VHH binders against q9usu1r752to985. Designs and how they scored, part 9

Target 1, 234 residues: q9usu1r752to985
Amino acid sequence: TPEEFASQMTLLEFDYLKQIPSREWIFRSWVSRDSRSAVRNYINFSNCFTYWIINCILEKKNTKARTAVISFFIQTAYKCLSLQNFSTLMSIVSALNSAPIYRLHAAYKLVKAEDIICLSGLREIVETKKNFSTYRALLRKAELPCVPFLGVILSDLTFIDEGNPDVLDSSPHLLSFNKRHRLADVVADVCRFQSSSYEMQSNTDLQSYILHRCRFVNQDLSYLFDKSLSLEPR

## First folded at step 4 (VHH)

Design a05 (framework vhh_etentamig_d1)
Fold by ESMFold2-Fast, scan of step 4:
Structure a05 (fold): chain B 234 residues (1-234), chain A 123 residues (1-123)
Amino acid sequence: as target 1 above (234 residues)
Amino acid sequence: EVQLLESGGGLVQPGGSLRLSCAASGFTFSSYAMSWVRQAPGKGPEWVSGISGSGGSTYYADSVKGRFTISRDNSKNTLYLQMNSLRAEDTAVYYCAKDRYDFWSGKSEFDYRGQGTLVTVSS
């Protein structure tokens, strides 16, 4: 079900979050092309999951079956919002907003009005406009436990790294201190999110199923777009 | 584990030709678009060419268009780059890469690993 699926995704995402040591944030261990970091493993899992959603929808030969899968993931995303699992929510909405899926008008026509309204609300939450302002506001209001979307954190770290020291007319030492302070705040926030846990029971079979299926997913958006065109040739 | 093993590099004179190969393992090769990325001494990485999972679509950087040909053999899990009319500016370490769109960054991510293969064009 959507509820059970959302719960198990929350546990999986939280396990990836817990495995990230503080040193990775400081040393940016995921940036190297040869990186085997916990952050890189999490990014890889998240992308595989997003592509798996796209594949699940497109593997259905008839319109009604595609609609059922789309509705399932809309409901799953809404349950993730209730669990304050913003990471899985971002992945699901990203999949539904992808070019191969967004264009499936015939399938969307069969989606219940309630689910369409729900999806519109979820799209507003994950919108990138104004530097993810809606998401950032919800994250600030969120109580623990919570799974934040790490993509925003990675973006913030990149901004810290690319700050221009020449902007300040003070000593270079002052800029270095301010940069370290901002980094320390990011690390503290991540540690805070890692410090609590979700109390729901693990469904090991479903978790294994998700991890296994994500391994065997097509990650070629051009191929998936062509497949989309063959199903609804517009 | 994803493994990409590049070969075929070497020293060649301007105007010469070279064929690069990339043996892939640890993933379903036909399910991924593949690319060649190069890095010249003292410069950042530059995307060179890409091919769809089926091999039906190919793409080239303007600097190599008409001179290089990308191809793949999915039965052998191997990617190729045929390089003709080589120039001194083609001197670089060449990497093959799994190509995918990264939903976290909103950009294409080139997963390239290992040593690459060195191509030196010198007279």
Scores: ipSAE 0.468, ipTM 0.787, lowest interface PAE 1.2, mean pLDDT 84

Design a06 (framework vhh_etentamig_d1)
Fold by ESMFold2-Fast, scan of step 4:
Structure a06 (fold): chain B 234 residues (1-234), chain A 123 residues (1-123)
Amino acid sequence: as target 1 above (234 residues)
Amino acid sequence: EVQLLESGGGLVQPGGSLRLSCAASGFTFSSYAMSWVRQAPGKGPEWVSGISGSGGSTYYADSVKGRFTISRDNSKNTLYLQMNSLRAEDTAVYYCAKDRYDFWSGHSEFDYRGQGTLVTVSS
């Protein structure tokens, strides 16, 4: 179900969040593509999950079946919002907003009006316009436990490093006092989110299923767009 | 685990040609777009060229358009870069990269794990 799926995704995402040591923020361990950093593992899982949603929808040759999968993920995203799991929410809406999925007008025509209204509201939350202002406002109001969308945090760290991002540089990164103080604030926020926990029951079978399926998904948007066109030619 | 092995680099004179190869393993090669990324000494990485998983679409940086040709052989899990009319500014370590759209950054992510192949253009 949407509720159960949302709960298990929340536990999985929170586990990834909890594994990030503060030193990764200082040393930018995820910038190296060779890195087995906790941040890099989380980014990879999140992207695989987003592509898995796209693949799940496009695997359905029947329009009604595609509609059912789309509706399922809209409802799952709304349950994630209720759990303050903004990371899974971002992933689901990103998948539904992707070019291969966004264009499926026949499938969307069969989606219930309630779910369309719901999706419209979720799209406002994830909108990048005005530097994620709607999402940032919700995050400020959120009480623990909460799973923040780390993509916004990574963007903020890049802004802090605006003078010289440490990309493929072997020398130690030396920070000014102001830059180090801002970095400390980001680290403190992440540690705060890590300090709480969700009290939901683990469904290890469902969690294992999700992790396994994410490894074997097509991650080529060009291919997926062509598949979308073959299913709905307009 | 993703493994990428680049080869074909070397020392060439200006106006010369080289063909780079990248042997890929550890993932379904045809399910990913692939790119070539280069890094000159003391500079950051620069995207050079990209190709869709099927090979049906190719893309080039303005600096190499008309001189470089990207191609792939999905039956051999191999990516190629044919480089013609080489210039001194093409001197760099060339990496092949598994390319995917990164939903966290909103940009294509170039996962280049190989050691690269050095191309030096000098007389």
Scores: ipSAE 0.472, ipTM 0.774, lowest interface PAE 1.3, mean pLDDT 84

Design a07 (framework vhh_etentamig_d1)
Fold by ESMFold2-Fast, scan of step 4:
Structure a07 (fold): chain B 234 residues (1-234), chain A 123 residues (1-123)
Amino acid sequence: as target 1 above (234 residues)
Amino acid sequence: EVQLLESGGGLVQPGGSLRLSCAASGFTFSSYAMSWVRQAPGKGPEWVSGISGSGGSTYYADSVKGRFTISRDNSKNTLYLQMNSLRAEDTAVYYCAKDRYDFWSGDSEFDYRGQGTLVTVSS
């Protein structure tokens, strides 16, 4: 079910979040794709999950079955919003907005009007225009527990580290006092999110199923787009 | 665990040829686009060439078009780069990379799990 799936995804995402040590923010351990950083593991899981959604939809040869999967993920995303799990919300909407899925007009025609309205609202939350202004406003109002979307945080840290004129050019590995202070603020904010907990019961079987399925999905968008075209020609 | 093992590098004269190989393991090779990325001494990484999971589409940086050919053998989980008409500026460590669209960054990412293979072009 959407509610149970959203709850278990929230617990999985929160586990990834709480495993990130403060040193990774300071040393930007995620930048090296060869490193075994907690941030890199989380990025990899999140992408695998997003591709898994795309694969799940495209595995359904029947239009009504494809519609059922799309509706399931719209409802799951809405439940994630209710749980203040913005990370899973971002992943689901990203999958539905991907070229292979966005174009499935026949499947979308069969989606209930209430789910289409819901998806439209979710799309507004994840909109990147105005520097994620809608998401940032929603996150500021959120109470703990909450799973933030770390992609925005990583983008902010990259801007602080690489674009800030406070960086010492003669010693580029050193941060100015002001830049270090801004980094400390971001680290403190993440630590605040990590300090809370969700009171939901773990469904170990469902969590294991999700983790296993995410490991073996096709992650070639070109292939997935061609598969989309074969299922629903333009 | 994703593993990429590059081989085939070495010292070669300008105008010479080399064939690089990359043995992949720990993931479903045919489900990913693959790329070759190089890093010259003291420089940042430069994308060189890419190939779709099926091998049906290939892409090249302007600096190597007409000289390099990317290919793959999905039955052997192996990626290749045939390098012809080599120049001194091709001197770099060459990395085999698992390529995918990263939904967090909104761009393609190259996952380097290999040690790289050094190509030195000098007379």
Scores: ipSAE 0.436, ipTM 0.760, lowest interface PAE 1.5, mean pLDDT 84

Design a08 (framework vhh_etentamig_d1)
Fold by ESMFold2-Fast, scan of step 4:
Structure a08 (fold): chain B 234 residues (1-234), chain A 123 residues (1-123)
Amino acid sequence: as target 1 above (234 residues)
Amino acid sequence: EVQLLESGGGLVQPGGSLRLSCAASGFTFSSYAMSWVRQAPGKGPEWVSGISGSGGSTYYADSVKGRFTISRDNSKNTLYLQMNSLRAEDTAVYYCAKDRYDFWSGRSEFDYRGQGTLVTVSS
C-alpha cells in the first residue's frame, strides 16, 4: 500500500541519513566519484529510486495500469509529506515531473481529480523558485523526526565553497571564520535531524526488494523518453 | 562492478585519425547513455561527446563537432569514438563514462573508472 511503502521508504532513507559522519561535510568526501562516502551512497540510492519509479510507470503497456502506478506514487508522496519525509517526496515528484512521465496525458486523464489536486500541491513544495523557499519554510517548521532533502544542503555547501571575497583587503582570519561558521551550522543542522528516530515497524522484505531494484533499473532518460513516445504517441 | 576498458589511443600526426573503443561490463549497457571525457596534461576533465542508450541521439562539444563521431554496438557492449582531423590540442587521456542525469544536482554525472587511453597528436 501507499502508507506501508511510504513508511518503509522513510525508514530506509533515514538509515542512509544516519550513516553520514560529520567528517564528510568537512572534507567533501562525496565530490570524488571513486569515494565510498555515505553521501555518495545516498545520492546513488535516491537516483536509482527515482529512475525505478519512471521505469515502473513505463513498463505498463495498458493505460489504466499506468494510471494505477501514477496514482500509487502520488498517494505515497502525500504519505511521505505526512511523515515529514521530504527526501522521498522530492524523488517521487521529480520522477513524475520527468519528461518521459509528465507527457503521459492519456494516463493522467484517468487519474482521480483528488489525486491531481494533491500532486499540484506537492509540486509547489518541491519548486526551486526563490531557492526552494516553500520547502525551506516547511523544513524550518518541521518537528523531529524528519528526513530532509540533502540536495539543498549540498547546493548550499557548494555555494559556500565557490563564494568570492567581497573585499580583497579583508583579513584571511575573518573570511575563514565566516566559512567555518556556516559549515558548523550545516553540520549542527544535520546532526539534529539524525538525533531522533521513526517508531515504525521495519518490513525488511519490502526494503530488500526496493534496494535490489535500484541495481538494475534503466537510468537513460533519452531511452525512457523514446519508450514514453511508443506508449503514448504525439 | 562497473568496468570500462578504453583502447585505441596512440601517437598520430596532426590531421590524422584514430578510433577509440571502450569495452563495458558490470551493467546493462543499453540502459545507459555513454560519454567520452578527456583530460589534457595539467587541465581538468572536459566532456567530448555523448550518445543515448539506443544510439539514436548523439551530442558533441563545440571543440570536436564535425571532426569526431561517437557510436555504440550494444550487442558487443562497446562504445566507439572516431576521431578525424586531429589537432595538437586534442592530446589527452580519453575516458569512456557511464552517463546519468542526477536528480539531486539537476546535471548529468559521469562515471569514468577506467585507466583511459592516451592520444598524443605530435607536431
Scores: ipSAE 0.491, ipTM 0.782, lowest interface PAE 1.3, mean pLDDT 84

Design b01 (framework vhh_etentamig_d1)
Fold by ESMFold2-Fast, scan of step 4:
Structure b01 (fold): chain B 234 residues (1-234), chain A 123 residues (1-123)
Amino acid sequence: as target 1 above (234 residues)
Amino acid sequence: EVQLLESGGGLVQPGGSLRLSCAASGFTFSSYAMSWVRQAPGKGPEWVSGISGSGGSTYYADSVKGRFTISRDNSKNTLYLQMNSLRAEDTAVYYCAKDRYDFWTGTSEFDYRGQGTLVTVSS
């Protein structure tokens, strides 16, 4: 079910989160593609999961079957929101917003009005517009346990590394102080989220299934777009 | 586990031709777009060409359009780059790369680059 799937994804995402040592934030070990860091493993899993959703929808030759899969993931994303699992929520909405899936108007026409309204609300939460302002506001109000979307954190770290004269007084001392302070805040926030726990029962079979399926999924977005066109021509 | 092995480089005269090959293993080759990326001495990496997993779509940098042809044989897990009308400025180490759009960054990532193969165009 959507509930069970959301619960197991939450446990998987939380396991990836808790494996990240503080030193990775300090040394930015994921920047090297060769590093095999915990952050890189998490990014790879998350992308594989997002592509797996796209593949699941597009492997259905029948419009009603595609609608059923889309509806399942909308409901799963909503349950993730209830569990404060923003990482899986971001992945699902990213998949549904991808060019191959977003264009499937015939499949979306068969989705229940309730689920369409739900998806619209979820899309507002994950909007990148105004620097993820809606997501950031929601995360600030979230109580533990919670799985944050680390992509926003990585973006913030990139901004810190590159600097911006408009937010600083063009002072090297101020920039160095601000960089250290902001990095410390990031580390503290991640440690805070890692200290929590979800008290849901683990379904090892479902978790293994998800991990296995994500390993063997087509990750060629151009191919997937062409497949989308073959299923629902323009 | 993911392995990419480039071959086919060498010394060639201006106007000559070379065919590069990349033998891939450790992943489902047909499920990934592939690219060729080159790096000349003292310069940063330059994307040269890309091909979809099925081979149905191909893309080229303006510097090589009309001269280079990318292709793949999914039954042999092999990527190719046919280089014609070679110029001195094509001198570089050529790398085979596995491509993926990264949903966290919103950009394409080139992952699991091989060791490369050196192409020298000189009289």
Scores: ipSAE 0.375, ipTM 0.729, lowest interface PAE 1.5, mean pLDDT 83

Design b02 (framework vhh_etentamig_d1)
Fold by ESMFold2-Fast, scan of step 4:
Structure b02 (fold): chain B 234 residues (1-234), chain A 123 residues (1-123)
Amino acid sequence: as target 1 above (234 residues)
Amino acid sequence: EVQLLESGGGLVQPGGSLRLSCAASGFTFSSYAMSWVRQAPGKGPEWVSGISGSGGSTYYADSVKGRFTISRDNSKNTLYLQMNSLRAEDTAVYYCAKDRYDFWRGESEFDYRGQGTLVTVSS
């Protein structure tokens, strides 16, 4: 179900979040493609999950079946919002907003009006306009437990690096005093989110299913767009 | 575990040709677009060419268009780059990369983990 799926995704995402040590923020370990950083592993899982949603929708040859999958993920995203799991919410809406899926007008015509209204509200929460202002407002008001969308945090760290001129070239792990203060604030926020836990029952079978299915998905967006065209020609 | 093994580089005179190969393992090769990325001494990485998972679409940087040809053999999990009319400016370590859209950054991500293959164009 949407509820069960949202709960298990929340536990999986929170496990990825908890595995990130503070030193990765200091050393920017995810920037190196050669490293096995916890941040890089989380980004990889999140992208694979987003592609898996796209694949799930497009593997359905029947319009009614595509509608059922779309509706399922809209309801799952809404449950993620209720759980303050903004990371899974971002992934689901990103998949539904992707070019291969966004264009499926015939499938969307069969989606219930209440789910369409729900999706519109979710899109407002995750939109990048105004520097993620709606999402940032919700995150500031969020009580623990919460799974933040780390993409916004990574963006903020990039601005910290670009906006401050005193990076030490001989020691890329060391930053100017001003950058250290701003970095400390980011690290403190992440540690705050890591300090709590969701008290939901773990479903190891469903979690294993999700992890396994995410390994074997097509991640070629051009191919997926062509498949979309074959299912619902313009 | 993703493994990419580049080969085929070497010393070649200006105007010469080389064919690079990349043997891929640890992922479903046909489910990914693939790219070639090069890094010249003292410079950052430069995207060279890309090919869709099916091989139906190919893309080239302006600097190599008309001289280089990218291709793939999905039955052998191998990516190729045929390089013709080589110039001194083509001297670089060449890497093959998994190419996908990164939903967190909103742009393509090139995942290249191999040691690369050195191409030196000089007399």
Scores: ipSAE 0.500, ipTM 0.763, lowest interface PAE 1.2, mean pLDDT 84

Design b03 (framework vhh_etentamig_d1)
Fold by ESMFold2-Fast, scan of step 4:
Structure b03 (fold): chain B 234 residues (1-234), chain A 123 residues (1-123)
Amino acid sequence: as target 1 above (234 residues)
Amino acid sequence: EVQLLESGGGLVQPGGSLRLSCAASGFTFSSYAMSWVRQAPGKGPEWVSGISGSGGSTYYADSVKGRFTISRDNSKNTLYLQMNSLRAEDTAVYYCAKDRYDFWYGSSEFDYRGQGTLVTVSS
């Protein structure tokens, strides 16, 4: 179900979050593609999951079946919002907003009005305008436990590094006082999110299924767009 | 886990030809678009050519169009770049890259981890 799927995704995302050591923020270990960092593992999982959603929808030859999958993920995203799992919420909305899926007007016509209204609200939360202002406001009001969207954190860290030119890039540990304070605040905030836990029962079969399926999805957006066109040419 | 190993570079005279190979392992090769990216000393990386996972679509930078041909053999997990009519400006380290649109950054990401293969075009 959407509720169970959202719960298990929350546990998986939270496990990835908990694996990130503070040193990765300090040394920016994810910036190098050679790095086998916990942040890079999380980014890779998140992208695989987003591609898996796209593949799941496009695997359905029948319009009604595609509608059912779209509706399932809308409901899952809404439950993620209730669990304060913003990371899975971002992934689902990103998949539904992707060019291969966004264009499926025939499938969307069959989606219940209540789910369309729900999706519109979720899109507002994920909206990037004004530097993710809606998301940032929700995160500020969120109680623990919570899974934040780390993409915003990575963006903030990049802005801190680029916006303060007195820092020597080759020596991150020698950051200026202002950059050190901002970095310390980010590290403290992430540690705060990592310190709590969700009290939900693990469904190891579903978690294994998700991890296994993500490993074998097509991650070629151009191919997926062409597949979308073959399913709904008009 | 994911490994990309480039080979086939070397010293070649202007107008000559080279064929680069990239042996891929640790992922489902046919499920990813692949690219060749080059980097000359002191310059940033330049995208050269791309190929879809199936091999059905190919793309080229204007600087190499008509001279280079990208191909792949999914049964061997190998990517190729046939380089003809080589010029001095083609001198660079050539990397093969696993392509993916990154939803966190909103842009294409090229995952290239190998040391590349050096191509020097000089008499």
Scores: ipSAE 0.364, ipTM 0.713, lowest interface PAE 1.9, mean pLDDT 83

Design b04 (framework vhh_etentamig_d1)
Fold by ESMFold2-Fast, scan of step 4:
Structure b04 (fold): chain B 234 residues (1-234), chain A 123 residues (1-123)
Amino acid sequence: as target 1 above (234 residues)
Amino acid sequence: EVQLLESGGGLVQPGGSLRLSCAASGFTFSSYAMSWVRQAPGKGPEWVSGISGSGGSTYYADSVKGRFTISRDNSKNTLYLQMNSLRAEDTAVYYCAKDRYDFWAGQSEFDYRGQGTLVTVSS
């Protein structure tokens, strides 16, 4: 079910979040090619999950079956929002907004109006416009426990590192201080999110199934787009 | 563990040809688009060519169009780059890369590893 799936995804995502040590933010361990960093593992899992959703929808040759899978993930995303699991929410909406899936008008035509309205609201929450302003506002008001979307944090860290490359002749200490201060704020925020826990019963069978299905899933958007065209040519 | 092993580089005269190979392991090769990326001495990496997982679509940088041909053999987990009419400006270390759209970054990411293969075009 959507509720059970959302609950188990929340536990999986939170487990990935909790495994990230503060030193990875300081040393940017995820940017090395041979990194076994917790951040890189989380990014890889999240992307595999997003691609798995795309593959799940496209493996259904029947339009009604594709509609059922799309509806399932819309409902799952909404339950994730209720659980303050913004990471899984972002992954699901990203999959539904991907070129191979977004174009499936015949399948979307069969989706219930209430689910379409729901999806429109979810899309607004995860929109990148104004630097994720809607998402950032929700995250700021969110109570613990919460699973934040770390992609926004990684983007902010990259901007911090690259945005102030030059030292001011008159105030070099202020530039160094600003970079360190902003990094410290990011570390503190992550530690805050890691300090709580979700009080939900673990379903290890479902979690194992999700992890297994995400391994070696097709991650070629060009192939997936061609498959989309073969299912609904327009 | 993703492993990409490039080979086929060497010293070649201007106008010559070379064929690069990349042996891939640790992932389902046919499920990923692949690219060739090069880095000339003192410069940043430059994307050269890309091929879809099925091999049905190929793409080239303007600097190599008409001279280079990308191909793959999914039965052997091998990516190829046939380089013809080589120029001094083609001198670089060539890397093969596993392509993926990274939903967290909002852009395509190139996962390339190892030392690459050196191509030197010199008279």
Scores: ipSAE 0.468, ipTM 0.759, lowest interface PAE 1.4, mean pLDDT 85

Design b05 (framework vhh_etentamig_d1)
Fold by ESMFold2-Fast, scan of step 4:
Structure b05 (fold): chain B 234 residues (1-234), chain A 123 residues (1-123)
Amino acid sequence: as target 1 above (234 residues)
Amino acid sequence: EVQLLESGGGLVQPGGSLRLSCAASGFTFSSYAMSWVRQAPGKGPEWVSGISGSGGSTYYADSVKGRFTISRDNSKNTLYLQMNSLRAEDTAVYYCAKDRYDFWEGKSEFDYRGQGTLVTVSS
């Protein structure tokens, strides 16, 4: 079910979050092209999961079956919102917003009005315009436990590192101090998120299924777009 | 664990030809687009060519278009780069790279982990 799937995804995402040691932020281990860091593993899992959703929808040759899968993931994303699992929410909406899936008008026409309204609300949360302002506001109001979307955090860390001294009109030592303080605040927030836990029962079989399926999914967007066109030509 | 092993490089005269190979393991090869990326001495990495997972679509940098041909054999998990009409400016270490769209970054990423294969074009 959507609720169970959302719960198990929340536990999986939270385990990836907890595995990130503070040293990765300090040494920026995730930036390296040869990185086998915990952050890189999390990014890889998240992307595989997003591609898996796309593949699940496109493997259904019947329009009603595609609609059912789309509806399932809309409902799962809404449950993730309720659990304050913004990472899985971001992944699901990213998949539904991908070119291969967004264009499936016949499948979307069969989606219940309630689910379409729900999806519209979820899309507002993940909106990238104005530097993820809606998501950032929601995250600031969130109480623990929650799973933040690390993509925004990684972006913030990159921006902090690139900091523009000319804008601040400050001496080098003041800029260095301010830059380190902002980095420390971001790292502290991550540690705070890691310090709590979700009190849900683990379904090891479902978690293993998700991890196994994600490893073998097609991750070629051009191929997936062509497959989308074969299912709904225009 | 992604493993990529490049081979086929060497010393060649201007106007010559060379064929590079990349043996891939640790992932479902046919599920990923693949690219060739090169790095000349003292310069940053330069994307050279890309191929879709099925092999149906190919792309080339303007600097190599018409001279290089990318291909793949999914049954052997191998990527190829046929290089013709080689020039001194093609001298570089050539890496094969796993390519996919990264939904967190909003862009394609090139994952290249092999030692590369050195191509030297000199008279």
Scores: ipSAE 0.353, ipTM 0.728, lowest interface PAE 1.7, mean pLDDT 83

Design b06 (framework vhh_etentamig_d1)
Fold by ESMFold2-Fast, scan of step 4:
Order: sequence, then C-alpha cells, then structure tokens
Structure b06 (fold): chain B 234 residues (1-234), chain A 123 residues (1-123)
Amino acid sequence: as target 1 above (234 residues)
Amino acid sequence: EVQLLESGGGLVQPGGSLRLSCAASGFTFSSYAMSWVRQAPGKGPEWVSGISGSGGSTYYADSVKGRFTISRDNSKNTLYLQMNSLRAEDTAVYYCAKDRYDFWQGTSEFDYRGQGTLVTVSS
C-alpha cells in the first residue's frame, strides 16, 4: 500500500541519512573521484529510486494501468509529507514532473480529481522558485523525526564553495571565516536531523525488494522519453 | 562497485588518430548514457562527447565535432572514442564517465572514477 511503502521508504532514507559522518561535509568526500562516501551512496540510491518510478509507470502498456501507478505514487508522496519525509517526496514529484511522465495527459485525465489536487499541492512544496522557499519554510518548522532533502544542502555547499575561497590570501592553510561558519551551520543542521528516529515496524522484504529493483532500472531519460512517445504519441 | 578502465591513449603527431576504449563493470551498462570527459594539464574537466544507452543518440562538444566519433558495444560493456585529425589542444587525460540526470542537482552527473588514459599530441 501507499502507507506501507511510504513508511518503508522513510526507514530506508533515514538509514542513509544516519550513515553520513560530519567529515564528508567538511572534506566533500562525495565529490572526489575514487572516493566511496555515504553521501554519494545516498545520492545514487535516491536517483535510482526516482528512475525506478519512471520505469514503473512506462512499463504499463495500458493507459488505466499507468494511471493506477501514478495515483499510487501521488498517494505515497502525500504519506511521505505526513511523515516529514521530504527526500522521498522530492524523488516522487521529480519523477512525476520528468519529461517522460509529465506529458502523459491521457493517463493524467483518468486520475481522480482529489489526487490531482493533492499533486498540485505537492508540486508547490517542491517548487524550486525563490530557491526552494516553500520547502525551506516547511523544513524550518518541521519537528523531529524528519528526513530533509539533501539536494538543497548540496546546492548550498556548492554556493558556499564557489562564493567563498577555501583559504585566505594571507593564510593559505586556513579556511575563510565565512566559509567555515556556513559549513558549520550545515553540519549542525544535518546532525540535528540525525539525532532522532522513526518508530515504525521494519519490513525487510519490502526494503530488500526496493533496493534490488532500483539497481536494475534504465537511467537514460532520452530512452525513457522515446518510450513515453510510443505509449502516448503527440 | 562501478569500475571504468580506460585504454588506448598514447603519443601521436598532429593530424593522427587514436581509438580509446573503456571497459565498464559493476552496473547495467546498457541502462546508462555514457560520456568522455578530458582534463588538460592545469585546466578543469571538459565534457567531450556523449552517447545514449542504446547508442541511438550521440552528442559532441563543438571543439571535436566532425573529428571524434563516440560508439558503444553493449554486449562487451565497452565504450569507444575514435579520435581523428588530432590537434595539440586535444592533449589531455581522457576519462570515460557514466552519465545520468541527477535529480538532486538538476543537471547531468558524470561519474569518471577511472585512472584515465593520457593522450599527447605533439609535433
């Protein structure tokens, strides 16, 4: 069900979040080639999951079957919002907003009005307009436990890195004060989110199924867009 | 574990040709677009060419259009770059990269963790 799926995704995402040591943010271990980092592993899982959603929808040759899968993920995303799992919420809405899926008007026409209204609200939450202002406002008000969308954090780190030099002109061995201060704030935020846990029953069979299926999905958006066109021609 | 092993580089004179190969393992090769990325001495990485998972679509940087040809053999998990009419400015370490649109960053992600293969074009 949507509820069970949302709960298990929340446990999986939270486990990935909990595994990130502070040193990875400081040293940006996920960027370096030949490094294996908890952040990189989490990014890989999250993207594979997003592609898996796209593949699941496009696998269905019948319009009604595609509608059922779309409806399932809308309902799952709404349950993720209720659990303050913004990471899975972002992944689901990103999949539904992807070019291969967004264009499926015949399938969307069959979605219940209540689910369409729900999706519109979810899209507003994940909207990138004004630097994710709606999402950032919700995250600031969120109580623990919560799974934040780390993509916003990575964007902030990139901005910090590009806007502030690693070292001062007069001291090549010190990080700039502004860069260190902003980095410390990011680390503190992540540590705060890691400090609690969700109290839900683990379904190891479903978790293993998700992890296994995500490993073997097509991650070529061009191919997936062509497949979309074959199912609903222009 | 993703492994990318580049080969085929070497010293070549201007106007010469080289064919680079990349042996891929640890992922479903046909499910990913692949790219070649190069890094010249003292410069940042530059995307060179890309190919869709099926091989049906290819893309090239303006600096190499008409000279380089990207291809793949999904049965052998191998990516190729045929480089013709080489120029001194093509001198770089060439990396093959696993491509994917990264939904967290909102852009294409290039995973090029191999050692690369050095191409030196000198008179």
Scores: ipSAE 0.367, ipTM 0.723, lowest interface PAE 1.6, mean pLDDT 83

